# Designs tried in a protein design chat: VH-VL binders against RNA-free ribonuclease P. Part 1

Every score and structure here is a prediction.

Target 1, 238 residues: RNA-free ribonuclease P, of Hyperthermus butylicus (a2bn08)
Amino acid sequence: MAEARLQRLLRVYVLDTSALTDTRLRSLLGSGSLDEAVRRFAELIASVRIAYGVEVYMPPTVYEEARRFLLSNGVTVQSFEALAAWITIKPPTRHEIRIPASIVRDYVEEVRARLARGLRVAEEHVRRAFEAGGLYAAETASREARREKLGAIIRGLRERYREATRHGMLDSVEDLDAVLLALEVRGVLVSNDEGVRRFAEALGVISIDPPKFISVLQGLLRHSKTGGVAREEAHSTS
Below, numbering starts at 1 at the first letter of every chain, in headers, positions and changes, except where a header shows other numbers; antibody chains aren't numbered by Kabat.
F, E and O are the ipSAE of ESMFold2-Fast, ESMFold2 and OpenDDE, as the mean of both directions, binder to target and target to binder. V2 is 0.75 times the mean of E and O plus 0.25 times the DockQ between their complexes.
[cut] marks letters that were taken out.
Atom coordinates printed by the task and the answers are left out, and those that the model quotes come from them; centres of patches stay.

## First folded at step 1 (VH-VL)

Design c02 (framework fv_cilgavimab)
Fold by ESMFold2-Fast, scan of step 1:
Structure c02 (fold): chain C 238 residues (1-238), chain A 124 residues (1-124), chain B 112 residues (1-112)
Amino acid sequence: as target 1 above (238 residues)
Amino acid sequence: EVQLVESGGGLVKPGGSLRLSCAASGFTFSNAWMSWVRQAPGKGLEWVGRIKSETDGGTTDYAAPVKGRFTISRDDSKNTLYLQMNSLKTEDTAVYYCTTEGYSSGWYDAFDIWGQGTLVTVSS
Amino acid sequence: DIVMTQSPDSLAVSLGERATINCKSSQSVLYSSDNKNYLAWYQQKPGQPPKLLMYWASTRESGVPDRFSGSGSGAEFTLTISSLQAEDVAIYYCQQYYSIPTFGGGTKVEIK
């Protein structure tokens, strides 16, 4: 029974942004361009929906983020909307979803630790800027050279701050909405973000990465094509 | 099952080049900050350099002895980390390990997952 | 770079006795705002990669026996093995992650 229930649950998937921005998408779908990959992905989702009733969801926040990324990376509006047509775009019912207090406590503790680390990163870069400013004042560096040095320090701060506060952390509304929607529809979360997947698993949500997701869908279509012969072979190997 | 497997080590002459690979499995490689750490025969551990996740800018940092000679890169589509070593010196002779920076915990920035290492010998 | 200095270079201890390894950093690795020391300890056995034992100076990694303990703060740290077992024969390294990672020179622990 647990296996039959899990198999039925594996027909419902929720995509986070990483499922559509994964750099492996082009290779996994055998495509020469990201635009072609998106079109092939649309065909794959359409095929499994029609043949097996596989339902794919994404929240509006993920839709907007994915659309922005894909359109800025050579995907046409037509190709993206063709993909979106086979995906159910639905927000999670946030006010009705309940999360255990223990998970909230762990999240707060993690946020606190990361904010402390981020503050240290900020303080370090303030020190670097002060020291650099002193050197440039003494050497009468040009306005352009001073601006370039300041810019480099600010970029370093932003990069290290993001690392300190975001690595392995659930920290975006898009990712949260994907997890909440997966919990609500009792579906499988498709994400390559470790922080998102850890949070989902803490809530009892099954998660897989985009390559595994594509592999599962392609496997379903291969099984469909071979019909009874494939089922007889699968039965003998079970 | 989380694993890192290094390959590509061997014998090279001074001034030569060699490329090491590190194959990752069992975790989301694209989210991980990766480092190379080396150990010369009979000596201690020495950090070589790191590469950040693409999400965090994909930038690299290097230890002073290798800066300008070594290049770290990653191919997230193949879950593989690379170390391109150019202008090799006898002092570069070491076992090279790939490792993650605090990936498994999220609470600390120590090196938590390690590969078995691959030997690079620069001689003659 | 922050320079890490370990002492002694080698230590011979009888089975069941206490082993103490010292680690000194050239700068404090204690961050006042979170009150944490950015220091880790590793164990390396012949032919094996290093294994993380300790982080935040005194927090044991999952699966590490309670005979291992870390202490110290700021710039001076110790790793203690309260009752040395045969499997503890190894080289031990301290490492700071307050800035660009640097390791101590290592301490070889042997049975006397």
Scores: ipSAE 0.000, ipTM 0.379, lowest interface PAE 16.3, mean pLDDT 82

Design c03 (framework fv_cilgavimab)
Fold by ESMFold2-Fast, scan of step 1:
Structure c03 (fold): chain C 238 residues (1-238), chain A 124 residues (1-124), chain B 112 residues (1-112)
Amino acid sequence: as target 1 above (238 residues)
Amino acid sequence: EVQLVESGGGLVKPGGSLRLSCAASGFTFTNAWMSWVRQAPGKGLEWVGRIKSKTDGETTDYAAPVKGRFTISRDDSKNTLYLQMNSLKTEDTAVYYCTTDLEYDFWSGYFDYWGQGTLVTVSS
Amino acid sequence: DIVMTQSPDSLAVSLGERATINCKSSQSILYSSNNKNYLAWYQQKPGQPPKLLMYWASTRESGVPDRFSGSGSGAEFTLTISSLQAEDVAIYYCQQYYDTPTFGGGTKVEIK
């Protein structure tokens, strides 16, 4: 049972949007353009599916998001659909998937902590604005100078609030669908989003980043080619 | 499993510079907030500064005594944390510890893992 | 900055006796919105790095013996070792993380 599960995990992958939008894909696939990279990615997935039975999934929400991004960034419809043809597009069975209450509790606790942190960021910036207002009395600063100081404090608040509440958090339905689908098909999640990967790992889902995923697939094909060359060399030199 | 290994400590003259490194393994470094904590010989612990995870914007915070002189950076491709120390003073003489906060709550600021430390001596 | 004050500076306790270390913050480190105290405790033995003992004032770190307990709320905290053992000889530090981290001055615990 455990070995069968491990063998399945080596052959089943689920992609989130970041797996298809990673800026490193062009260089990793030896491509001059994103369109060429997508076509080479399609060929790579097709090759490992045919040779090794590797299955690649993505939920419809990821499909729509990736399609929108790639088409907006110079990828042709033909190239994207060629890639999608080798990927099984399947929604997670959300209503039937069960998550342990402990994971929900931890998520709620993290949300609460981040909201509390955001409030503290807001309170600190209110304090800064109050103190700055006192220092910028009418006789020491123009209205424009006071307006700019207030604007700087507000910009600092917005940036730190976003940092406190959004960064490193599972905050999209597309990402959640990818994790849930990976759990359902017992596959490896491919993502470069740390918040998504942390949530996946809490559920017992193994995750790798897109460069590692491509490396693994290329390694499978290289091993096959190296085996062939080794046989040729053994035949010729032994 | 989790390991932090500091290097780069040594003897430097006042006004000099030194760069410390911390090699991390056994956890998802990109998601971790990393800190430097120092301890002067025979004295207590003093927080130096921190760098947030790349996903949290990779921003830095510093203790008042080192602000403007020290810079914390990270290289997630190498799982390495750095402390660039400039304009060193005799008061900066201490063992410097690399430490991490792997708490699920990103707002935490306690340190669950520590390296062995590296000694920095600032003396003429 | 939040200032952390520990007392006593040093403590000598016989084996099997209770040791209590106090930690006071210059302001409350209880955050009303989540009702948590942002306080950790560390143990440092000579020649070793500090080791986390306790976080959220009273939550024991994995692997820490149950003779160690944390209590208190707001600005007054206590670390208790219910029955001191020889291996507990160390310097103990409290640390707040309500704001940028600050440590107490440390309390040295020795066997009489």
Scores: ipSAE 0.000, ipTM 0.383, lowest interface PAE 20.9, mean pLDDT 82

Design c04 (framework fv_cilgavimab)
Fold by ESMFold2-Fast, scan of step 1:
Formats: sequence, C-alpha cells, structure tokens
Structure c04 (fold): chain C 238 residues (1-238), chain A 124 residues (1-124), chain B 112 residues (1-112)
Amino acid sequence: as target 1 above (238 residues)
Amino acid sequence: EVQLVESGGGLVKPGGSLRLSCAASGFTFSNYWMSWVRQAPGKGLEWVGRIKSYTDGGTTDYAAPVKGRFTISRDDSKNTLYLQMNSLKTEDTAVYYCTTGDYYGSGSYYEDYWGQGTLVTVSS
Amino acid sequence: DIVMTQSPDSLAVSLGERATINCKSSQSVLYSSNNENYLAWYQQKPGQPPKLLMYWASTRESGVPDRFSGSGSGAEFTLTISSLQAEDVAIYYCQQYYSSWTFGGGTKVEIK
C-alpha cells in the first residue's frame, strides 16, 4: 500500500497558473526564450507521461488564464497547444467535493478580519480627505490642485482596500479550482502562490513549487536507463 | 506627524539574544499591521517579518532565514512593536527598520512610513 | 520566494542626462484578475531609511518629481530618471509585493 501510495504521489500533478508564469522556466529548461521553454516543458511532460504514466491536470479556468498570459508574452499558439495536448483539462466536480467545516470556519474568520481591515483603510482615507480639504480651503489652492489631491487620496484608498481584502487570500475561482481538482484526483498541486498552497495543505493536499516539479520530472527521466534496474532491484529486496 | 523610533540595537555574540523596540506615535498604532525590515552593512533591504493588528488576529509571519529564531510581538497599550531575536548569527548583523507598511506587510502604497533604524552587530 | 535581480549594480550619469535601472523578477508579479503589477521602487540616500518612489510599477508616489517614471510588466521592469539632478544621487531598489516582500540588490546612481 505504501508503495502504491508513493507511486501515486509521484505520478499525478495539478498545475495552477503560477506553474506556467514562472519566469525561471527559461533557465530551468535551458532555453533562450519563453516560447522555447514552453516547447521543452511540453516535451518533458510528454516524456514522463509516456515512460512513467505521469498525469498532469489543470482546470479550464487555469488553462484560459495561462493561455492569455503566455500568448501575451511571446509564446506562439502552436507552442502553447503543444503543451496543452499533454495536460488533461477538466473542471473539478464541485458538487461531489467535500471540505471540512473547520476549514470553512477559518476561511470565514479570515474574510471577516479582512473586511474589518478594509473598513479601517476607508476610515483612514476619510480622515485624510477631511484634513486635506481643510488645508486647501485655507490656502486658496487652485481648483486643479484640489482635484488632484482628492484624486490621489481616492486612488490610495482603492489600492490599500484591494490589498487589505485580497492580498494572500484564496478568493479566485481559478485558484480554488486547482486546489479542488488536486484534492479530487489525489494529486500534488504545483503552485508558487503561498495563499493557494496554504489552503491546499489545510485540505491535506501536498504542494510543491514549479522548480521542484521540474526537478522531479527530470529526475524520473534520468533514472529511465539505469534507474529501471535500480528500481527492479529495490522492489526485489523489499 | 507619524513617527517610528527603533531602539535596543547593540553588539551581541553569536548564539546570543537581543530585543528591539519600535515606539510609534502620530497614528492609531493598534489598527496597523507592523513589519520589520533589515539591511546588512553595504547590502540591500531584506524583509524580516510582520505582525497583524489585534482585530485581525494578531498573527505573525516571518522570512525563511529568521523563522524559528525571531519573534515579533506588540503592546498596543504602549504603542510599541518588538522583535525578540534568539540564536543570533553573524549573518543577522544589520540595521533593523520598523515600518507601518500597509495591511498585508507591504509598504508600497501611499503613506509608507519608516523609522530611522537601529544597528545590531553580531560578532565575536 | 520570488527573487528580484537589478542591473546595473552601479551607474554614473552626468547631471541632466537620463538614468535607466532594470529589475527582473523570477516570476510574474502581474496579477491577472486586476491587471496590476505588484512592483515598487524605493530610493535610499546615505544615513536615511528607504523612501517610496513608485508603486504598481508606474504610479508615482505623491510628491515624487515627474522626471521619475516606471515601466514594464510581468517580470521585467525599468525605472527611468529623465534628467538627473544632484539630489537624485542614491541607491534605488525594486520590490515585489505579489507574494510577501522581496527586494532587488539595489542600483547605486552617482554623478559622472
């Protein structure tokens, strides 16, 4: 059983968008361009799937986001589709997947804390606007200067509010889909997003970063000629 | 108006301990997340960790090099942030800055506030 | 962790001339949901704490002169000082806030 579990652990992976937007992909795959890196990544995934039955998944939401990013960053449609051809694109069966109530409780507490923080950001900027308004009234500043100051305060509010409520939070459908799919297929999540990885780990889903993922796959291929003998020997000694 | 003043830096031997303080004034300290950022002599900036406000759970996060050795705490009644440094290494030698940042350990927004820093030297 | 790499380590520019600093991240810091780059630029003068110059890659902090401009997206960014003034002599750092905080190694700008 332990052996079967170890085989499963090494053979099924789910990618989130960060697995394909990691700029180290060029260096990790020894390529001169992102387009070449994507093509080499496709070859790597294809090789481990053929040789070892390694399955790589991603949800449709992640597929669309990765496609948009890569195509806007110099990757050709042909190169991306060559990669996607070796990845199983499927949504998680959301209605069948169960999440422990303790995790939902913790998520609700975090949402509440972030909403409270957002309110404090709003209150701070209301105070700033009030104080700035007083100064501008006293100084007879130009209408343009007053408009610019108000605009800067509102911009600051929007930016801080967004960070207070969204940063490091699992609140996107694509991130959730990647975690749920990993849970469903009993696979390893490949992600460089700390918020996504923390949520996955709370659900008992093992996660690794993209460099580790590539290293594992390359390691499997390096052992295909000599490691086959070593693995057969290891099996016979147990 | 807003002021952050670090103190407690000094010379300490490897394996020793030191506690830094950051006195805040000019804002409602208890509402803010607080961070520590350090800078080794002649080197760049490195984030150390952060502590959330009490209403946000008062939880802490740390950079990998200091995790398990450093502890961040706060005393809202005194408007003071603390950094307890244990098992100090020569690599911890740096000027330590206290910063308000914003509400996710990011100081990259409007009204980014920093103290003047306090020097910690870890040497035999 | 996201690694930030700056180039050059130092540069000397004549007064009134253009200074260009580059910053590369090991991963994209562009968040697709809001189309924002989680990248900031800081200025640090000797004996002083860092001062925020730029956030969201290209938004100048209030009070920062318009000779400072930021550009780039995803994983490659540039800070440009269009006409270097004496008070601009400093070390400049890029910083990502997409996943925790990490800073670049810094670029020292000096007058030629």
Scores: ipSAE 0.000, ipTM 0.377, lowest interface PAE 16.9, mean pLDDT 81

Design c06 (framework fv_cilgavimab)
Fold by ESMFold2-Fast, scan of step 1:
Structure c06 (fold): chain C 238 residues (1-238), chain A 122 residues (1-122), chain B 112 residues (1-112)
Amino acid sequence: as target 1 above (238 residues)
Amino acid sequence: EVQLVESGGGLVKPGGSLRLSCAASGFTFSDAWMSWVRQAPGKGLEWVGRIKSKTDGGTIDYAAPVKGRFTISRDDSKNTLYLQMNSLKTEDTAVYYCTTDVEIFGLVYDYWGQGTLVTVSS
Amino acid sequence: DIVMTQSPDSLAVSLGERATINCKSSQSVLYSSNNKNYLAWYQQKPGQPPKLLMYWASTRESGVPDRFSGSGSGAEFTLTISSLQAEDVAIYYCQQYYSYPTFGGGTKVEIK
């Protein structure tokens, strides 16, 4: 039945790094700190696994990245490991996973277009630096003023180069592993990264953002508590 | 490889004169601002003065204690920086370092030589 | 001239422990137009010339280990060595380059 599709969509998830590092987690989980949010997230995942058999995965590359970020931002090892205990850490079987050549072609075309944009950004900033050098030689004897102007041009180059080449694009092994694992386990990808989600959707992988993921899990738990209480009472307990 | 090699240090009597040289290699010397920094035995670092590149006006600045007694110059054809020290005092006793700030596209490159000892004593 | 004052003059720290060095300038070395602090940190070992560790108050020079970090803004700055190693025994100097360069008096770091 059609209900079988909905049941599948609600039962298997793969997390990328952004699913665990989203600053909205504190607000969504009603916590005052990131460490408390991680502990509450662990409790939420544990509850849906026990009650509904929900499976949550992440690749080892995402585990390492998320661990590094969370521990450097005030999360304790104990809190992070409590969360990780309810997540299946598994690498994608890369050598067996196949993707259509059309997806690879489109990716290569996008990379080529972005590299061309990056080159144009670089050329524009080289021109600006050359022009600024001439003007500052004539107008100021201050090394500090010249250094400031060059620094501003270099900052502009780096920002616009990043925007031209990296923004909205799949550009890390961690992101790729999350998408490949989601494809392999036929699960839903949890990510707030536009480029990762676009790539996943091109492969037929459904993706949702971290707030929607938490909402779905909380919704599942509320339904289990409606047998003896009204909807409003159930919501006040979650 | 960037190298700065100082020479010319030695023992001199108060009121005497001494000329230090710094031979530079591994970078475009003519574009660099060059400085002298000294360190008295067991004491901290003290900036002596600097000379700007010719493209930046070739201006020379000196620390107050040496102004009027020391002269900084450069020979871009020989990639060499000089410090002419006149009317030397006992408080000028120090290791003299040749330094450069090679600023490329907002990046700071700060290179130092090994230093040369100047002793002003009777 | 801008006067640079370092504290303490010397400190003894056990291997693996944190070392903290303070530097105060007599006036702000923050350039408002680019929001950069014109402050550098140098390391000097016996018989060697000074080696640049940090510039723009908090930017590590290439090859400098990440246990070295700089912080502060305006007129008050700190150099922190998070886990002191044997090779870190040296005298550390702060230097402003906002105007004619001036150095702090130095802080001697030794193993306890």
Scores: ipSAE 0.000, ipTM 0.373, lowest interface PAE 17.3, mean pLDDT 82

Design c08 (framework fv_cilgavimab)
Fold by ESMFold2-Fast, scan of step 1:
Structure c08 (fold): chain C 238 residues (1-238), chain A 123 residues (1-123), chain B 112 residues (1-112)
Amino acid sequence: as target 1 above (238 residues)
Amino acid sequence: EVQLVESGGGLVKPGGSLRLSCAASGFTFSNAWMSWVRQAPGKGLEWVGRIKSDTDGGTTDYAAPVKGRFTISRDDSKNTLYLQMNSLKTEDTAVYYCTTEYSGYDYWYFDLWGQGTLVTVSS
Amino acid sequence: DIVMTQSPDSLAVSLGERATINCKSSQSVLYSSNNKDYLAWYQQKPGQPPKLLMYWASTRESGVPDRFSGSGSGAEFTLTISSLQAEDVAIYYCQQYYSAWTFGGGTKVEIK
């Protein structure tokens, strides 16, 4: 990649839902609550946009999912909108974006493998339920205990089925939109999702996790405050 | 007399290795999902790792501080659970408990606990 | 991972008085499909291993006295001992099992 292209790429970021739903955001931003963390995140993004022209994007689908999650987890509308004010909400141009057939083939192969894993998970839980029924046939096991054991096995099936079929796989419109938007704006994808990042990498999109993203933005502000001559000299030198 | 009995604890130097055992009795050990939980002197409880039954895949999971250094295994023919601890650090000093998992969705609460075995990592 | 916060760190209560221990999770441990809270309470007496006291936030383990009760839902939980007895002197831990396992820091209950 040409150096000029790389320099522009490092100034543009696209957030997926996982970038904003990490409940540990408060630890990364040194805050006591998720609401305060969102406000500090807004201040951080605003500061780097004003100081360095760093652009942060998210698709409308990601915006809506992040909003629902954060509002249901104690974040106020005011705090979320303060963050959103510094983020460019823009959909990817889906009908014009093209991807190699090899990527589609790989995706289809992964879907097939995950369907097979899901079937194995289902078979394991059917066996577990059958065996548990035999173990809890004794007089000492109450009806409530037996009902709860069956419920736990069913919940375990749902959890492991999700792990086998969905975890680490690009399987939502929100995730796809974030990758496509990153490709379109030639930006860096910010995601804590394994499947999203693997798909992005296959398309040549650079991805980083939320802790690295926050570290980069804080690093830019530290550079500004410690006062390298970067702005003044770069401008005068061209 | 359903019980778990840990053994193998002792004093070891940083960088050393130690293997803990947990002997199970009074229940069908081969069907049980087992965990290790530790407690540093005067501190709280910290989950270390787990192993599922062979029928459920025999997979292991580890807490971040011990991943890559500790290995959990089981010998169903001896009704025994093991914790192999390598590259020990002073921060690993704790009483180590083995426990059975019961009732949850692939993450179960701990219903049976052993008496614990003390591991001291010190120069 | 889910972070569990207990309050207070220590509590001194007279014999026969009520003791209340609070536990807060960093995210909800309520599973919507079955409407159950994935929260347990453990009692650890001096020199002994932890003992399961309560599960599903409010279900007492077999053999646990009825003076122990659990309440709360979602992200905020309370363990109550209605009439403290001498044998209740212990450290109490909450624990979530919604996603992996994390314990609270513990609350030491002692006689005033």
Scores: ipSAE 0.000, ipTM 0.381, lowest interface PAE 18.8, mean pLDDT 82

Design c09 (framework fv_cilgavimab)
Fold by ESMFold2-Fast, scan of step 1:
Structure c09 (fold): chain C 238 residues (1-238), chain A 125 residues (1-125), chain B 112 residues (1-112)
Amino acid sequence: as target 1 above (238 residues)
Amino acid sequence: EVQLVESGGGLVKPGGSLRLSCAASGFTFSTAWMSWVRQAPGKGLEWVGRIKSKTEGGTTDYAAPVKGRFTISRDDSKNTLYLQMNSLKTEDTAVYYCTTDQGYYESSGYPFDYWGQGTLVTVSS
Amino acid sequence: DIVMTQSPDSLAVSLGERATINCKSSQSVLYSYNNKNYLAWYQQKPGQPPKLLMYWASTRESGVPDRFSGSGSGAEFTLTISSLQAEDVAIYYCQQYYSDYTFGGGTKVEIK
């Protein structure tokens, strides 16, 4: 029964957007460009699917977000579709999937705590803007100087609010779809996002980061090509 | 000097209603956030709810056990805070304290720097 | 809701000796933006309202004697009275103000 669980770790994977937008993708696949990295990634996934029956999934919401990102960053439509051809694009069956009420309660509590932190950030920046307005008296400070100061405070608020409310949190429908799909297909989630992985873990979904995922797939291919070396390697890991 | 004086406590039957008042002096009441905290006889402290200053929208927040039954309001012209308690239960029996809250100046960073003497509410037959 | 747990429920200490009270929060009350712990300590003497002793986990309120000190960060906190005096006999409460307000169950400090 432990063997059945271990077989899932090696055979079924679900990608979230971070698996395809990871800044390390180029170096992990030995590529000079993101376009070449995407093509090599497609070859890697194709090879493990053919040799070992490894299945790779992603939900349509992740497909759309990854496509938008990659095409905006120098990846050709042809290269992206070549990758997508080896990935099963399937939505999670949202209305049929059930999760424990305890997880929903924990999520609501975390949202509430983060909104409280965000309010404190907002209040501090409102105070800063009020005080800055007093220092730049209307009669003496230029309108341009006052607008720049206000703009800087607003940008600071937006950045710190995002940090307070969104860092380490499950905060997108794309991320949720990836977790739900992983739960449904009983697969391993591939993500470098702390909040997404924490949520998956609470549901009993195993998660790994993109470097580990690529390492596992490359390891499987080494085993396929060099039976003698793979046998020695298996002996060492036992 | 800051002074908070609660009044309106007393004996009430389950299902009844009671209104508490807190008269404030010695500080600018209109800009202060105010909270109610209660303490059952021989038990610990429990936050009841708060009201923000009118400059912050005058909004209220409540602890789960009292939400929907209790209402906090303020009259800045009289420097007075109110707690309207409806559908009272025996477990609402407690000394009710009026407290100041540093929320308006969040950077000050501490709540409940001043407390009233408390007023006893007893819910029984 | 953030749950606050204090230990011990009661503590008997001889005059002049050290008293230590512990407080645990069910989640971190450390705010990353300003690196401050949203934790306060209150002292309540019989028949009196609570009095603020400590805020930001370790900052003494004005007028509080230096024998009172707070320590800890994140989810584990301690209030220490280095040399107990007769006037320190009271119940002590920790409180988080990170997400609304919740209090610990209280620790009664009395003389041996």
Scores: ipSAE 0.000, ipTM 0.378, lowest interface PAE 21.2, mean pLDDT 82

Design c10 (framework fv_cilgavimab)
Fold by ESMFold2-Fast, scan of step 1:
Structure c10 (fold): chain C 238 residues (1-238), chain A 124 residues (1-124), chain B 112 residues (1-112)
Amino acid sequence: as target 1 above (238 residues)
Amino acid sequence: EVQLVESGGGLVKPGGSLRLSCAASGFTFSDAWMSWVRQAPGKGLEWVGRIKSKTDYGTTDYAAPVKGRFTISRDDSKNTLYLQMNSLKTEDTAVYYCTTSDYVWGSYEYFQHWGQGTLVTVSS
Amino acid sequence: DIVMTQSPDSLAVSLGERATINCKSSQSVLYSSNNKNYLAWYQQKPGQPPKLLMYWASTRESGVPDRFSGSGSGAEFTLTISSLQAEDVAIYYCQQYYTSPTFGGGTKVEIK
C-alpha cells in the first residue's frame, strides 16, 4: 500500500493556473523568453510521460485561463498547444465528489471574516480622505492637487481591500476544479497559490509548488547521473 | 514560510537604553501591522505596542507601562522592525517577541506568527 | 482597557480526560455588526514562543488537532481539550483584540 501511494506521488499531477503563470518558470527552465520556457516545459512533461508514465492533468477551466494568460504574454498558439498535447484535459466529476461539511463551514467562516476586514479597510480610508481634504483646504491647494490626492487614497483603498478580501483564499471556479480533479485522480496538486493549497490540504490532497514540481521531473530524468555524483561527493566530503 | 528573527537583547543597567531589531521575511512587510509582545521570566504575556503598515501611515500605539519610554519604528526597505527602549526599569526584564498576522496584514491583532524572542535583562 | 481573567491558574488532568479552561473579559468582545467574538487562544511550551490555537473564539488555526475546541460568546469563553495527550502539557492564554490587545494570566495544564 505505501508503494502504491509513492508511485502516485511520482506519476500523477494536476496543474492549476499558477503552475503555468509562475514568474520563476523562465529561470527554472533556463530560458530567455516565456515562449521558450513553455516549449521546454512541454519537452520536460513529454519526456517524463514517455520514460516514467508520469500523467499530468488540468481541468478545462484551468486550460482556458492559462491559455488566455500565456497568449497575452508573448506565448504563441503553437507553443501552448505543444504543451497542452502532453496534458490530459478533463473536468472533475463534480456531482460524484463528496466534501466534508466541516470544510464548507470553515470556508464560509473565512469569507465572513474577510468581508469584515474589507469594511474596516474601507472605513480607515474614508477617514484618511476626510483628514487629507481638510489639510489641503487649509493649505489653499489647487483643485487639481486635491483631486490627485483623493485619487491616490482611492487607489490605496482598492489595493488594500482586494488584499484583505481575496489574498490567500480559494476564490475561483478554476482553482476549485483543479483541487477537485486532484482529489478524483488521487494526484498531487501543483500550485503557487496559498489559498488553493490550504483548501487542497484540508481535503487530504498533497500539493507542491511549481519550482518543486519542475525539480522533481528534472530529477527523474537525470537521477542516475545526479545520484552518482552526489554519492561520490558525499563520500569525498566526509 | 513567514520568518521573524529578533536580535539586540542583552544585559543593561536600570536607566539604560537598548534597541531591538526584528528581521522579517516571507510576506509583504510594508503592508503588515507589526507588534512587540513581552514575557517576564515565569510570568504571562504582555502586549508592548504596535506600528501600523505603510498604507496606514506607520502610526504607533503603546501599552501604558511603556508609553513615553519605548519607541517602535520600521525600515520597509530592509524589512526590519525596531523597538527603542529608553529609561529601562527592572520590571522591563522579559523575552521580547516580534509578532504579526497573515490576515489583513496584521490589522486584526491575533498573532499568527512569532519570532523566537530575544531576552532583555535589566539588572544592577 | 479590557481585563482578561483566566481560571483555574493550574489544572491537573489524566491522559485521555477532558481539560476545560475558562476566560472572562471585563467587557463584551462581541462586535454586533459582524457577530464575531474578538478572542484568541494560545499554547506555550517551555522555551518556545506562544503558538496560535484558536481565533474568533472558535476557529481552529491550521494544523491544530480537532481535540481543541473553543466556545463562548460576549464576555465568557472556554477552551476545551477533549482527550488530553502528553504533548498538550503547556500554559494556555486567552487574548482579546476588540481593543488594543490584552492577555489572560495563563492556565498551566499538567498531567495528574
Scores: ipSAE 0.000, ipTM 0.387, lowest interface PAE 19.6, mean pLDDT 83

